# VH-VL binders against Arf guanine nucleotide exchange factor sec74 (sec74): the designs that were tried, part 3

Target 1, 130 residues: Arf guanine nucleotide exchange factor sec74 (sec74), of Schizosaccharomyces pombe (q10491r548to677)
Amino acid sequence: KVFKLGILIQNEKVRKDRLLSNREVGVILTSSQLMFFKNVYWISGLLDQLEDFKRSHSFSPCYFSPHLTSLSADYIIPLSDLVAYGDGSRIENELYSFSVKQKNQRTHVFSVTNVDELNDWLVKINFVST
Key: E = the ipSAE of ESMFold2; O = the ipSAE of ESMFold2 at other seeds; V2 = 0.75 times the mean of E and O plus 0.25 times the DockQ between their complexes.

## First folded at step 1 (VH-VL)

Design n02 (framework fv_narsoplimab; at its last look DockQ between E and O 0.45; V2 from the best seeds 0.00; counts 0 for: pae O 6.6 > 2)
Fold by ESMFold2, look of step 2:
Structure n02 (fold): chain C 130 residues (1-130), chain A 125 residues (1-125), chain B 106 residues (1-106)
Amino acid sequence: as target 1 above (130 residues)
Amino acid sequence: QVTLKESGPVLVKPTETLTLTCTVSGFSLSNYRMGVSWIRQPPGKALEWLAHIFSDDEKSYRTSLKSRLTISKDTSKNQVVLTMTNMDPVDTATYYCARIEGYDFWSGYDYFDYWGQGTLVTVSS
Amino acid sequence: QPVLTQPPSLSVSPGQTASITCSGEKLGNKYAYWYQQKPGQSPVLVMYQDSKRPSGIPERFSGSNSGNTATLTISGTQAMDEADYYCQAWDSSTVVFGGGTKLTVL
């Protein structure tokens, strides 16, 4: 089951003096893992389909094309291996960031443009990982 | 076992177009963490990066040579092809292909971990 | 296009410490990479992300990067370390190599 999908800005402080990288990544939260996609084209299309479904006021189930089970992730983090946390403070370029600590690996930093979207990611990731 | 092997002509006349093929094995050109670069080295001189290509056809070229270079791949043949137009004697060099290993998904690309043996291309005077 | 400047040559005696520098504008804000090339051979990675050794590279190799200068340091230099050494950095989506340093072990 998919709990959330979207496009995040990946930020990574590589050195103390290095500028944050601002690369878009596609993200799908399932019941067991976070799935990451280098090519955001598919995720953007899925988001458009979801928005159209909401606007249509249809009582029919939302069907995605392509089917979500046919997607191949570029990177996967099992929910058992992570915790997400952050603050609602604004950072550079009107971005709101949160961190994902991956067991035995470095922390990953992500940004969104809306604090409500940030909080929704945090709540859903931590809810599903419990 | 990862290998890269360069092939193409060893002698080229001035103004001709050079076509070099890099045949890879031990990995897939469809791997999003991997790319292939072309790098040359004139005799007794420094390494000079020319171009690279990744699985999603993202390409980059050395700015000073961009108008002369084209890089492409054929995943089904495990080949990466470099074309350089208007060859000149100063382009005489050993041409290498090398694999770019990504640091990880997040950091993008990192280092050249496997290199071919190189092929010497001489442009006649 | 950015320039990475290395000294053309460096000579050391066996057992001495060799320090090979690579200078470039804002290089400390980028990762530096180092390759060793022996005559007639393809380059081999000896240092990545400033200071990390790939598998199979001896502990006597170390690296640093601060300000405008990255440094590859070889302690206890041996005859087998005689080679050309190139630094490399990424500039956005392009790659830049230094001019190379010929290390001679006498």
Scores: ipSAE 0.051, ipTM 0.594, lowest interface PAE 5.0, mean pLDDT 82
Fold by ESMFold2 at other seeds, look of step 5:
Structure n02 (fold): chain C 130 residues (1-130), chain A 125 residues (1-125), chain B 106 residues (1-106)
Amino acid sequence: as target 1 above (130 residues)
Amino acid sequence: QVTLKESGPVLVKPTETLTLTCTVSGFSLSNYRMGVSWIRQPPGKALEWLAHIFSDDEKSYRTSLKSRLTISKDTSKNQVVLTMTNMDPVDTATYYCARIEGYDFWSGYDYFDYWGQGTLVTVSS
Amino acid sequence: QPVLTQPPSLSVSPGQTASITCSGEKLGNKYAYWYQQKPGQSPVLVMYQDSKRPSGIPERFSGSNSGNTATLTISGTQAMDEADYYCQAWDSSTVVFGGGTKLTVL
């Protein structure tokens, strides 16, 4: 159900005269949605659980506490007609950015500090969105 | 289907406080990408923006009226409430509530995509 | 932006092109939005972010924004296009509307 989670930096150029926003946001990619959280501490706890699961080398499913169905996202973007795109080029402050666009809808811009992480987000979002 | 419906008194006396309620359906007031705005139009005159509120309780008011305006929301009732103090005859107008698409701290403000039918408020002289 | 200035009225013949202007200080640094309002009705969005049409708005509607002036253009104007048109911009977190233009199709 969960394909990726992490903490991204959200950038904004939606308004011509608005200062570019550069804030951390928690992101969970599911089979149907991108879920966004302003409180990144919650996502940090989930990331720790995932890392502990990876170290266990278990065949059992990874179980999160609390259950993902009990989480209240601050924003939800459905994945229908959604594409992620961008380039791996470094930008100012050593950030790599990508865009997420719904058909005929607003573009959302996100950044990470690692090009491999950027590419992993792109691949997974586009895989689930098709 | 997204709908907004204004309700409140149709007639108020000068100096009274006006309270208007916008009842929304088809979307959540908890959606940070959405906001609700109040806009008025005196008969035969132009649109005038008054205030808006977003799901994170961020608010903005028209500068010339901000001492008279209070906007709030009740997510459980799907309601946005506008209070305007010290009404006078020049405040006679049709009052609309409208949904703002695409707000959060990380994105821009966009357009008013759905509007209520409006409610006429007359301030007696 | 203290004001957005629109001509109060504009008359065109059916089939002609109508161009409605909206002028404001540094308006080219902002997105312009346009709303159509018919008598007794609520406004309807007809153009956003300068030049983008919402779904359901005919292709004869187009928009531009350069310098201090945004323009809503209606080609092949029809009688059903007769309405008041308002431009709108954001000023920081506040909203400014133009004074409106009454489009008459003779």
Scores: ipSAE 0.015, ipTM 0.604, lowest interface PAE 6.6, mean pLDDT 82
Fold by ESMFold2-Fast, scan of step 1:
Structure n02 (fold): chain C 130 residues (1-130), chain A 125 residues (1-125), chain B 106 residues (1-106)
Amino acid sequence: as target 1 above (130 residues)
Amino acid sequence: QVTLKESGPVLVKPTETLTLTCTVSGFSLSNYRMGVSWIRQPPGKALEWLAHIFSDDEKSYRTSLKSRLTISKDTSKNQVVLTMTNMDPVDTATYYCARIEGYDFWSGYDYFDYWGQGTLVTVSS
Amino acid sequence: QPVLTQPPSLSVSPGQTASITCSGEKLGNKYAYWYQQKPGQSPVLVMYQDSKRPSGIPERFSGSNSGNTATLTISGTQAMDEADYYCQAWDSSTVVFGGGTKLTVL
């Protein structure tokens, strides 16, 4: 049910094509929703566990499923009519930004530190939201 | 109506701990868009931001005072509490609590829209 | 944390334009906010997101922000505008206030 987990950089409202803040937020992409968490501590732990698992199983993609019991997300976006988009361009030559938008809803903007992560989020969000 | 009210006024001796309570009404401390900040103003001087807290316990502190400051909330009592340790005469000021209006959960922070009346904290022997 | 610098005082005659400046490195990349404080009173928001007026604030108040300087402009200044004015910006999740400008209308 979990397609991707990670930490994104949530930006303050973009003004004059610039990011005004860099706040980290934990993210879980499931089959039905994007779940957001302000406490990044334990999601960092889950990411470390995932990287350890990948190193132990080098040369072959493997399934990893963290134990997620009784989650309390700080915010949830349903995947219905959700589109993720971006152009891979850098903001301040440091961050790669992308947006997520639902029909008739506000646009949310996030950043990542490398283009591979940006492309992975875009592909997976759009795949599941279809 | 939205109101914020600081406890006090108080007289504090040097080296003692200050505890101030902000009681809010007209909005919930569980509303993610709303936060509460503590801001002080020494007599005749500028406004100085101290700390804030949001519904999810997101907290920020003035860097120079971080080791002395603790902010917490009790949603059931509609109260935000600021604690400041090792008080000094230089900490004498009017202390305000103020509501932070946010753009929303994802867009960041906006302005201070409602302010308490302020409470005078005097630090003297 | 960035420092926001304001002139300590400014004097204008009634009916003249007052321009209060707030300077900080790359301040134009951030939103600027302005608060009015009269003696013995709490601050009141008079300008937000550089140039937007809250409901109830007269149209003679306007704002701008570019480069390193934000400006609060009061056209046709009236005696009731006499107050201390503070600029404010966000630096990520922290707040920075300017030193304040005492506007005297005489």
Scores: ipSAE 0.016, ipTM 0.560, lowest interface PAE 6.3, mean pLDDT 82
ESMFold2 (binder alone), look of step 2: mean pLDDT 89; pTM 0.923
ESMFold2 at other seeds, look of step 2: ipSAE 0.013; ipTM 0.581
ESMFold2, look of step 5: ipSAE 0.018; ipTM 0.574
ESMFold2 (binder alone), look of step 5: mean pLDDT 90; pTM 0.926

Design n03 (framework fv_narsoplimab)
Fold by ESMFold2-Fast, scan of step 1:
Structure n03 (fold): chain C 130 residues (1-130), chain A 123 residues (1-123), chain B 106 residues (1-106)
Amino acid sequence: as target 1 above (130 residues)
Amino acid sequence: QVTLKESGPVLVKPTETLTLTCTVSGFSLSDARMGVSWIRQPPGKALEWLAHIYSNDEKSYRTSLKSRLTISKDTSKNQVVLTMTNMDPVDTATYYCARHKYYYGSGRYFDYWGQGTLVTVSS
Amino acid sequence: QPVLTQPPSLSVSPGQTASITCSGEKLGDKYAYWYQQKPGQSPVLVMYQDYKRPSGIPERFSGSNSGNTATLTISGTQAMDEADYYCQAWDSSTAVFGGGTKLTVL
């Protein structure tokens, strides 16, 4: 089951609220994993398809075909013991950042361009990670 | 109009490598909703799925034949290519290429098939 | 590899209901698809995701999938429905086809 698709900005290097290194990454949130894809254009195409689907339906618009889970991700974070959080900080007064952290693992930091997307990612990740 | 067309027919000798080309029209191989599979059918037998390729170049193969199969695509030529090594008379079959969709609501079904091409493996 | 089992043949008279079964362990936990194949022709999708009809497929075609058995039902069977029918499902990233059922309309 797919709960959310999106494009995130992965923060690779930050100093004093200034983003020094970043890259766009495609993301699929499933019931068990966060799956990351380097092919942002492919994910962008899927997002366009999802928006078309949502306009035609009034139910569960964020769910994708189970067959999509057969595709290999470039990187995977299991949802077990995972927490997503944002402290309200902004990078260069443009991006809203949030972090995901598993117990005893490295923290991954991501950014989005608007607060609604930030809140949607946080709510959905924390909901399924329970 | 969506069409898929396999190359051939072809006669191959035992131990040789089979190469088949599927030429598509009416859709793009870079369309994120679309993928192409190869499926074969020995005379009088059931359909057998072999491999598929997605728009992002992700590939999957039938487990029992994985070491013998390679699928690739050339988006600029609208072509998908299947190679199968070490052919045996038991591999004699009609080989099809077929399009599938993989997004919510449509499932991964084969909605358009090529006409099929006969591959005969004999000495 | 998982096996999908279909009866090899089924005979009905015009106007009768034909029910073609496809059995596999926990098949009801997966989506079933059905293809019609006439002699010398490529397969044609007649049912997807258990019970959904593609555009152009008559309403007399219906489907179900529960437990270990998926069923393709053709009500008011016509002579033009005579064909081989194959069920199909996905097992992870691989597809599996049933052995096929030859439907003869007497």
Scores: ipSAE 0.000, ipTM 0.511, lowest interface PAE 15.9, mean pLDDT 79

Design n04 (framework fv_narsoplimab)
Fold by ESMFold2-Fast, scan of step 1:
Formats: C-alpha cells, structure tokens, sequence
Structure n04 (fold): chain C 130 residues (1-130), chain A 124 residues (1-124), chain B 106 residues (1-106)
C-alpha cells in the first residue's frame, strides 16, 4: 500500500562552506520501502491526478488507486530499522531539511519547501518503519 | 558481454519520420535496474541527449524536441525504438543508443556502454 | 536549462598534465561525468560522479567538481589520450553535454 508520494530534493553533500548539493527525486512511501524515481515528470503527473481526484471527491470520501503494477524504482531504501529525523534547520533559508538513516548505513538528506510537508514525511516514514 | 547496435544507416527526406531500432545483447530490458537512452551527434558537433526509457516503461525526453520524439521498447525482441517526426536537414547526425545501469542502493546515472552509432542523413 | 561550457581545444606535450574544464552555474551541486571519444569511435566513460574511475581507466585520470567548474585531469599525458572529451551532468530528468574539448598531444 502506498502511504505517500511526492517530490523531494535529495541533498547528497551538505557542506557548511558550500552551496547545497541537490537534485529533485520522485518518492513513493509504501508499507515496506521508500522508492525513488528519476522521472520527476511522471511523479508530478501522478500528484496532479491525486490532487484533482481529491477536489472532485471532497464531499464523498474515497481513496485514489493509481496503476502501479508496472512500477520500477531507480533506487530503494527498505524501511526496516529506518529512522527519519529533522533538526529544524533550513537550507538556503527556503528549504526544510530532514535525514533518513538505516542502522550501519549512510545518512540520506532530503529537503521540502514547507514545514507541513516536512512533518508529514517524518510522521509517515516513522509510523510505517516501526 | 554487453552490446548495443543501432539500425541503419538511413537516408530520410525532409518532413518524413525517422525510425531507429537499438538491439541489445548481454542484458535484459526486463531488468528493473537498467535503462537505454538515445543520443545524437551532428558532424563535427557536440553530443545531444534525446530520450530515455527504463525497463518499467518510464520515459523522458529532451524538452525542446519532446513533441517530435517517441521512445518505446519490445522486451521480447530486446529492442528499443526511437521515432522522430518532421525531419529537417539540421537533424543529420550520428545517432547512438547507450545503457544506464542502476544498482540497488545507488543512483548510477552514467552511460556505460554505447552502440557503434548509425548515420542519419536528411536531404532531398 | 543549464549550459555546460568547455574550451574547444587544449594542447599538451607527452608527460605533461592536461586539465580540461567544464563550467556551468552551480555545477558543483550536481554530479559531473566525462566521456572520451576518438575519431570514428563511440564515446567511452572515463569519469563518473565527479571523481570516480570506471574499471579499466588508468589512475592518471582524476576529477574534481566544485562551485561552477568541474575538471578532468590527466597526469603524465600519453599519445593514446588524444581525443575529444565531453563533460555531462543531469538537470532533474534530462542529460546535458558540454561542447567538447579536443585534446592534442604533440
């Protein structure tokens, strides 16, 4: 099951003396993994469809189920022993940053454009990963 | 061993549609961690990326040419096909197909194996 | 959309160090890739993710990428290194190539 999908800014190198290293990545959070997609246009289209669906069904609640059977991620992080955390820091005074780390693995740093999205990602990742 | 081979060479008249086929060997287009791009090079000029397709059938295109380009694959034949409409003499170039490997835990977005290239000439 | 600028040509003597630059706005925030192309041949990957060598590429090839400039450095340049060199980076979901640098070893 899909818990959340969106576009994140992946920060591969965060340096105190340099401009933040980044790239946009599409992300799907499922019950067992975080799936990353190079094709941001595809994820963007899916988000637009979801937003339109929510507006059309605002009075009659039902869930959106896109066709995901042919899905193939470019990169996957399993949720087992995964923790997502933020320290409230902002990147370039515009972006809100959070980190994701598995036991004995490297830390991945991501950014979003607003604090509500930051909190939603943190809550959902940590909820599913336990 | 990994190989990619483009169809052609091809002579195309202005306004016609170009169709090129890339036949791959040594890996499967069903492998979720692999993808194939099309890249062209006009005589004496720089490399220009055109389009990409992943095993999942996800596609991306060069923005300036997006309305003219279609990329598809036939997994059973191990072939990737590029179609480009409304050809013009400025589209004369050597066209390459190239592989992008993708590994679990890594985003390795480089072109590791290239086809030999095929010359597409657009003239009347 | 970013543009990657390379010098059109560079000439070095055998055994000298060749430094090929690739410039783009905030290029150091992206990964740079380098390809070698000899006349009549397909490009060959010689450097990926700024400073990593594919298997089979000699140790005399090194790379860096910071600020607005990525650099491919060839120490102890040999006649066999004579080729066109292209830098490449990703801008979200599209690949962008530089204009290429012709390296001449005389």
Amino acid sequence: as target 1 above (130 residues)
Amino acid sequence: QVTLKESGPVLVKPTETLTLTCTVSGFSLSNARMGVSWIRQPPGKALEWLAHIFSSDEKSYRTSLKSRLTISKDTSKNQVVLTMTNMDPVDTATYYCARIPLYFGELLYYFDYWGQGTLVTVSS
Amino acid sequence: QPVLTQPPSLSVSPGQTASITCSGENLGDKYAYWYQQKPGQSPVLVMYQDNKRPSGIPERFSGSNSGNTATLTISGTQAMDEADYYCQAWDTSTAVFGGGTKLTVL
Scores: ipSAE 0.000, ipTM 0.515, lowest interface PAE 15.8, mean pLDDT 78

Design n05 (framework fv_narsoplimab)
Fold by ESMFold2-Fast, scan of step 1:
Structure n05 (fold): chain C 130 residues (1-130), chain A 124 residues (1-124), chain B 106 residues (1-106)
Amino acid sequence: as target 1 above (130 residues)
Amino acid sequence: QVTLKESGPVLVKPTETLTLTCTVSGFSLSNSRMGVSWIRQPPGKALEWLAHIFSNDEKSYRTSLKSRLTISKDTSKNQVVLTMTNMDPVDTATYYCARTLTIFGVAPYGMDVWGQGTLVTVSS
Amino acid sequence: QPVLTQPPSLSVSPGQTASITCSGEKLGEKYAYWYQQKPGQSPVLVMYQDSKRPSGIPERFSGSNSGNTATLTISGTQAMDEADYYCQAWDSSTGVFGGGTKLTVL
C-alpha cells in the first residue's frame, strides 16, 4: 500500500561543513518504509498517474497502489522507531524543512516548497510509523 | 479543561537551590503531541525561556543557564520539576510552566496553555 | 541563541492598525510565535507559526515573517488589546523571546 509519493529536496552538507547541497529525490511512503529514488523523472511519471487517478475517483475514495514488487530504491529507511519533525526553520524563507530520524541513527533533512505539503508528510510518516 | 499550576510562592537564600513543581491536568505527559516548558519573568522585565521536557523524556535548556538547570517529570503524578542551583538575587522572578505543543514529540511549537505563575524571591 | 529585538513601546488610537515588529538575523527562516500579556496575568498565545491564529483569537490579528522581520498586525485596535506583546522563536529545541512591546491604546 502506498500512502504518499512525491518529490523532496534533500539537504546534505558538502565538504568541511561549509556548503549545503540540495538534491531532488523521489520518495514513496509505504506501510513499512520510506523509499528514495534518484530518478526523479520516473517518480514524476507516477505523480502524474496518481493525479489522474485522484481526479477519476473523486467520488469513490480508493487507495492508489502501483505494483511495487520489482522496484529498486536507491535508499530505504524502515519506519520502525522513525519520527518526522519540523523544527520551525525555513530555508531562504521559501522552503519548509523537516527532519527524519530513527533512534541512534543519522538525521535526514528534507525541504518542500509548501507548508501544506510539509504538514502532510509529517502527519503521514508519523501515522504509518506507529 | 487543561490547567498547569506551579508550586510556591517561595523564598530562597543566595547560593541555595530552587525546586519548583508544575502539576498538570487535562492531558498526559506521555502524549507525544505535548511537552512542558519553564519560563521566567523578573519584575518589570521580559519573558525568558528556561527549559523544556518532551514526552520521551528528552530535555533542552537555555544555554547560559544549562549548568544550573535540571528538568524532570513523573508521568504517574502528572508533575514536571525544575531545579536551579546557586540562586542569586537576579534570579528573582515569576516562574511559569506552560504546555508546549510538539510535532510528534520531538519539535516544539506553540506554548498554548500557561500556569498562573509563582513568585520566587531570592534574598538574604 | 538568536537575539530578537522589539520596539519597547507603541501607541495607537482606537480603530487604528498596530504593527508590532520582531527582528532577528534570518528570523524568516524560523517560525515566529506571539504572546499577549496583560498586567498581573499569564501570557496568552495569539499567533503561531508566523500567521496562524489559535481558536478564539479575533480575525483582526494577523502575522507575517520574512527576511529578518516578523510582524504582528492588529487591525481596528480596541482598548482590550492594550497589553505587552512578546515574539518568540525556536532555535532547534531551545526557545528565545523578544524583549516585549508595550501596546498602549489611547
Scores: ipSAE 0.000, ipTM 0.543, lowest interface PAE 15.2, mean pLDDT 81

Design n06 (framework fv_narsoplimab)
Fold by ESMFold2-Fast, scan of step 1:
Structure n06 (fold): chain C 130 residues (1-130), chain A 122 residues (1-122), chain B 106 residues (1-106)
Amino acid sequence: as target 1 above (130 residues)
Amino acid sequence: QVTLKESGPVLVKPTETLTLTCTVSGFSLSTYGMGVSWIRQPPGKALEWLAHIFSNDEKSYRTSLKSRLTISKDTSKNQVVLTMTNMDPVDTATYYCARVDDYGDYEYFDYWGQGTLVTVSS
Amino acid sequence: QPVLTQPPSLSVSPGQTASITCSGEKLGDRYAYWYQQKPGQSPVLVMYQDSKRPSGIPERFSGSNSGNTATLTISGTQAMDEADYYCQAWDSSTYVFGGGTKLTVL
């Protein structure tokens, strides 16, 4: 089951003293994994399908289950011992940042353009990971 | 499976222009975070970085050789091209192309080509 | 021009610990990387971000980086470790390699 999907702006600390440039990445949050896709076009297509599904199911909200048989993630983070955190501070041309960290692994930093979207990602990741 | 392969080997006469092509496979040159560098090694000497091209087409060059170097890419052919003008016998070396992944954070080379020998002689 | 200095050669007996140093001004404020190159072969990454090993690199390889000096340490050195070792750092839009250290296991 998919809990959330979207496109995030990935920022990573590469050197001890700086952040790397912004990069768009597709993200799917499932019941067990956070899946990342460097090719954001597939995620964009899936988001379009979700919006069409919502419009056609105005009477009774139903589960949206995309066909995942051809899905190939570029990177996967298991949700065990994973924490998402952020203060909602507006940085980098009105971007809102949050971090995702698994114990003893590198911290991944992401940004979104909307504080409500930030809070939705934080709540859903932490909800599923515990 | 990621692979990089340099063109050549090649013989260049003094004052001529060198052109080398690196063909990549297993990743796209337009993927954000992907980059390719050219690095050379004269016989029995150290590795020397020459030039780098980022996925967004930004370029960087070794300062001492900047006026002689041009790096470009053709994303549709998955190729990176290095051009070096006014070749001299001292430029004789094995030339490598190497990849920097965004998970390599543009600071190190995770995959290298096999290298190609460039000989500068008359 | 920024310079990374390595000793040109180092000899150890099998089973001994080899420590290969790389020196540069304020190198500890940056990440250091290490490559192994055997004769006739392309370089292979053996250590990244000071102290992290790529998949397939034995645990006897370790690294550190502090002040002006980064160190690659090979414990229980084996004949298969005989190679040239190069350190590398990134210095604001440019990649810098050290001069290389030839490790001989006798």
Scores: ipSAE 0.006, ipTM 0.543, lowest interface PAE 10.0, mean pLDDT 80

Design n07 (framework fv_narsoplimab)
Fold by ESMFold2-Fast, scan of step 1:
Structure n07 (fold): chain C 130 residues (1-130), chain A 125 residues (1-125), chain B 106 residues (1-106)
Amino acid sequence: as target 1 above (130 residues)
Amino acid sequence: QVTLKESGPVLVKPTETLTLTCTVSGFSLSNAKMGVSWIRQPPGKALEWLAHIFSNDEKSYRTSLKSRLTISKDTSKNQVVLTMTNMDPVDTATYYCARETYVYSGSTYVYFDYWGQGTLVTVSS
Amino acid sequence: QPVLTQPPSLSVSPGQTASITCSGEKLGSKYAYWYQQKPGQSPVLVMYQDAKRPSGIPERFSGSNSGNTATLTISGTQAMDEADYYCQAWDSSTAVFGGGTKLTVL
């Protein structure tokens, strides 16, 4: 089951909530893991398919399930003992940042362009990691 | 029903120590999404934040007053206590306690959603 | 401790738009919060995380925060909106309030 998909800005070498470098990554949140893809255009294609699916199924309790069996993530974070959190800070006055951390693993920092997206990611990651 | 209520002396002499208690109901002080701040307002002046305590006992204080302030909580009594030493007439103010709601337990996305009625403390002489 | 600056007063006629500003260094890199206080009463949260309205706050209240300035905007201002408005932000684990703006309607 896919809980959320989208595009995040992955921050590399972030220092004190300052953006030193960034890159866009596609991300899929499943019931067991966060899957990351360097090909953001492929994720954009999936988002377009989800929009078309919602339009076609607006009156039915149908759920979108993309076909992922022929694809490999460039990077995966298991949800076991994972927590997502924000600190209310913004990067370069525009981006809202949040972190994901698993015990004894490095912290990954991501940014989104608005607070609603930030809250949606935090809620869904923490919900499925329960 | 969420309520916060301040209690303590209404009149304090210069150099004395002020102790204020905030009694909460409708939520637990051990809730990881909740904290309590103390905020004061001198008559006719602006709100001034003083101190905060989080559910895990993490604390912070206004920099200019930190040597005079102590905040603590008693979860079993549903109380948060603020102590302020060496009171001066300039400390005359209405003192509020307010609930901090965290959207996530490690987050600083924190707003004051419920406030007590405030207690006026007058420092005279 | 960082300082948040607000105009001390603002007057608008009923039905007009009121824009209350709050300025601080790199305020747009933090979340802004707004509180309404009427005489003799406790403050009431009217805006959180820059632009989010609590339940019960009318749609005519909106917010923004970018660069060094956060703004609380009240469209179609009504007599009942007359109050002091305070902005607030967190600087790490400490909170800071603006000096407040007295909004007079009429």
Scores: ipSAE 0.000, ipTM 0.510, lowest interface PAE 18.6, mean pLDDT 79

Design n08 (framework fv_narsoplimab)
Fold by ESMFold2-Fast, scan of step 1:
Structure n08 (fold): chain C 130 residues (1-130), chain A 124 residues (1-124), chain B 106 residues (1-106)
Amino acid sequence: as target 1 above (130 residues)
Amino acid sequence: QVTLKESGPVLVKPTETLTLTCTVSGFSLSNPRMGVSWIRQPPGKALEWLAHIFSNDDKSYRTSLKSRLTISKDTSKNQVVLTMTNMDPVDTATYYCARGLYYDFWSGYPFDYWGQGTLVTVSS
Amino acid sequence: QPVLTQPPSLSVSPGQTASITCSGEELGDKYAYWYQQKPGQSPVLVMYQDSKRPSGIPERFSGSNSGNTATLTISGTQAMDEADYYCQAWDSSTVVFGGGTKLTVL
């Protein structure tokens, strides 16, 4: 089951302890994992399809179950012991940032362009990770 | 103790299919921080990465060889298998399996433990 | 196919500093890793995440990564350090190795 699709801006502390690195990444939240895709154009197409189905009131999370089985992610984070949190900080005072951390593992930092998207990601990730 | 061991050595005839098995010990192929790559090295030449398999069964392949390579795993047997089709004498090399340990999206995965390597010779 | 470029060989006298470079666009935003390989042996990880040393690797090994060039530095080089050295980086969904540098200690 797909709970949320989107495009996030991944903000990682760059190696050499310099500025944060920014790259767009596609993301799919399922019941068990976060799947990341570097091909954002494909994710954009899926987002358009989801928006059309939402407008028709025929949207179902199971719509993508067969497609999800055939998908190969560039990176995967299991949801066990995962927490998402935001501290109200912004990247360059333009983007809203939030962090995702598994117990005893590295923190991943992402940003979005508006606070509603920030809250939606936080709620959905924390809901399925418990 | 972490160990990886390749099957072989193997003699393969041109056009035949190569199958190599890597047996792992000391870690689980289900561990999300762990994965296994196959890497080869022709005599006197550089290391060449071939394929990687993650704990969730995701796979990646060297682009130039993708049509010839298949990587799979059997978690219950602690084994990773590489299959390479249409072998040619230029594919003669020592083949290694190695554990890739990744930390985050930007770090990639270093190979912290390697098998001993197995010699694959392609000749008639 | 993306390439990491290393000098094919480097010679130093015992006690001298050896600096092995690795250049490629991938290194501008990704970590470098280094492996030592002695004849007839499997590669051994000697440096990870640009500048971190695995347990058991002597303090005389250090690393850096600036611009598009990663450097493995061996201070007070010893005969036992004679080996082939390979750099590695991650490029999207693939792994890239450098061409290798044969370090001779004479």
Scores: ipSAE 0.000, ipTM 0.554, lowest interface PAE 12.6, mean pLDDT 79

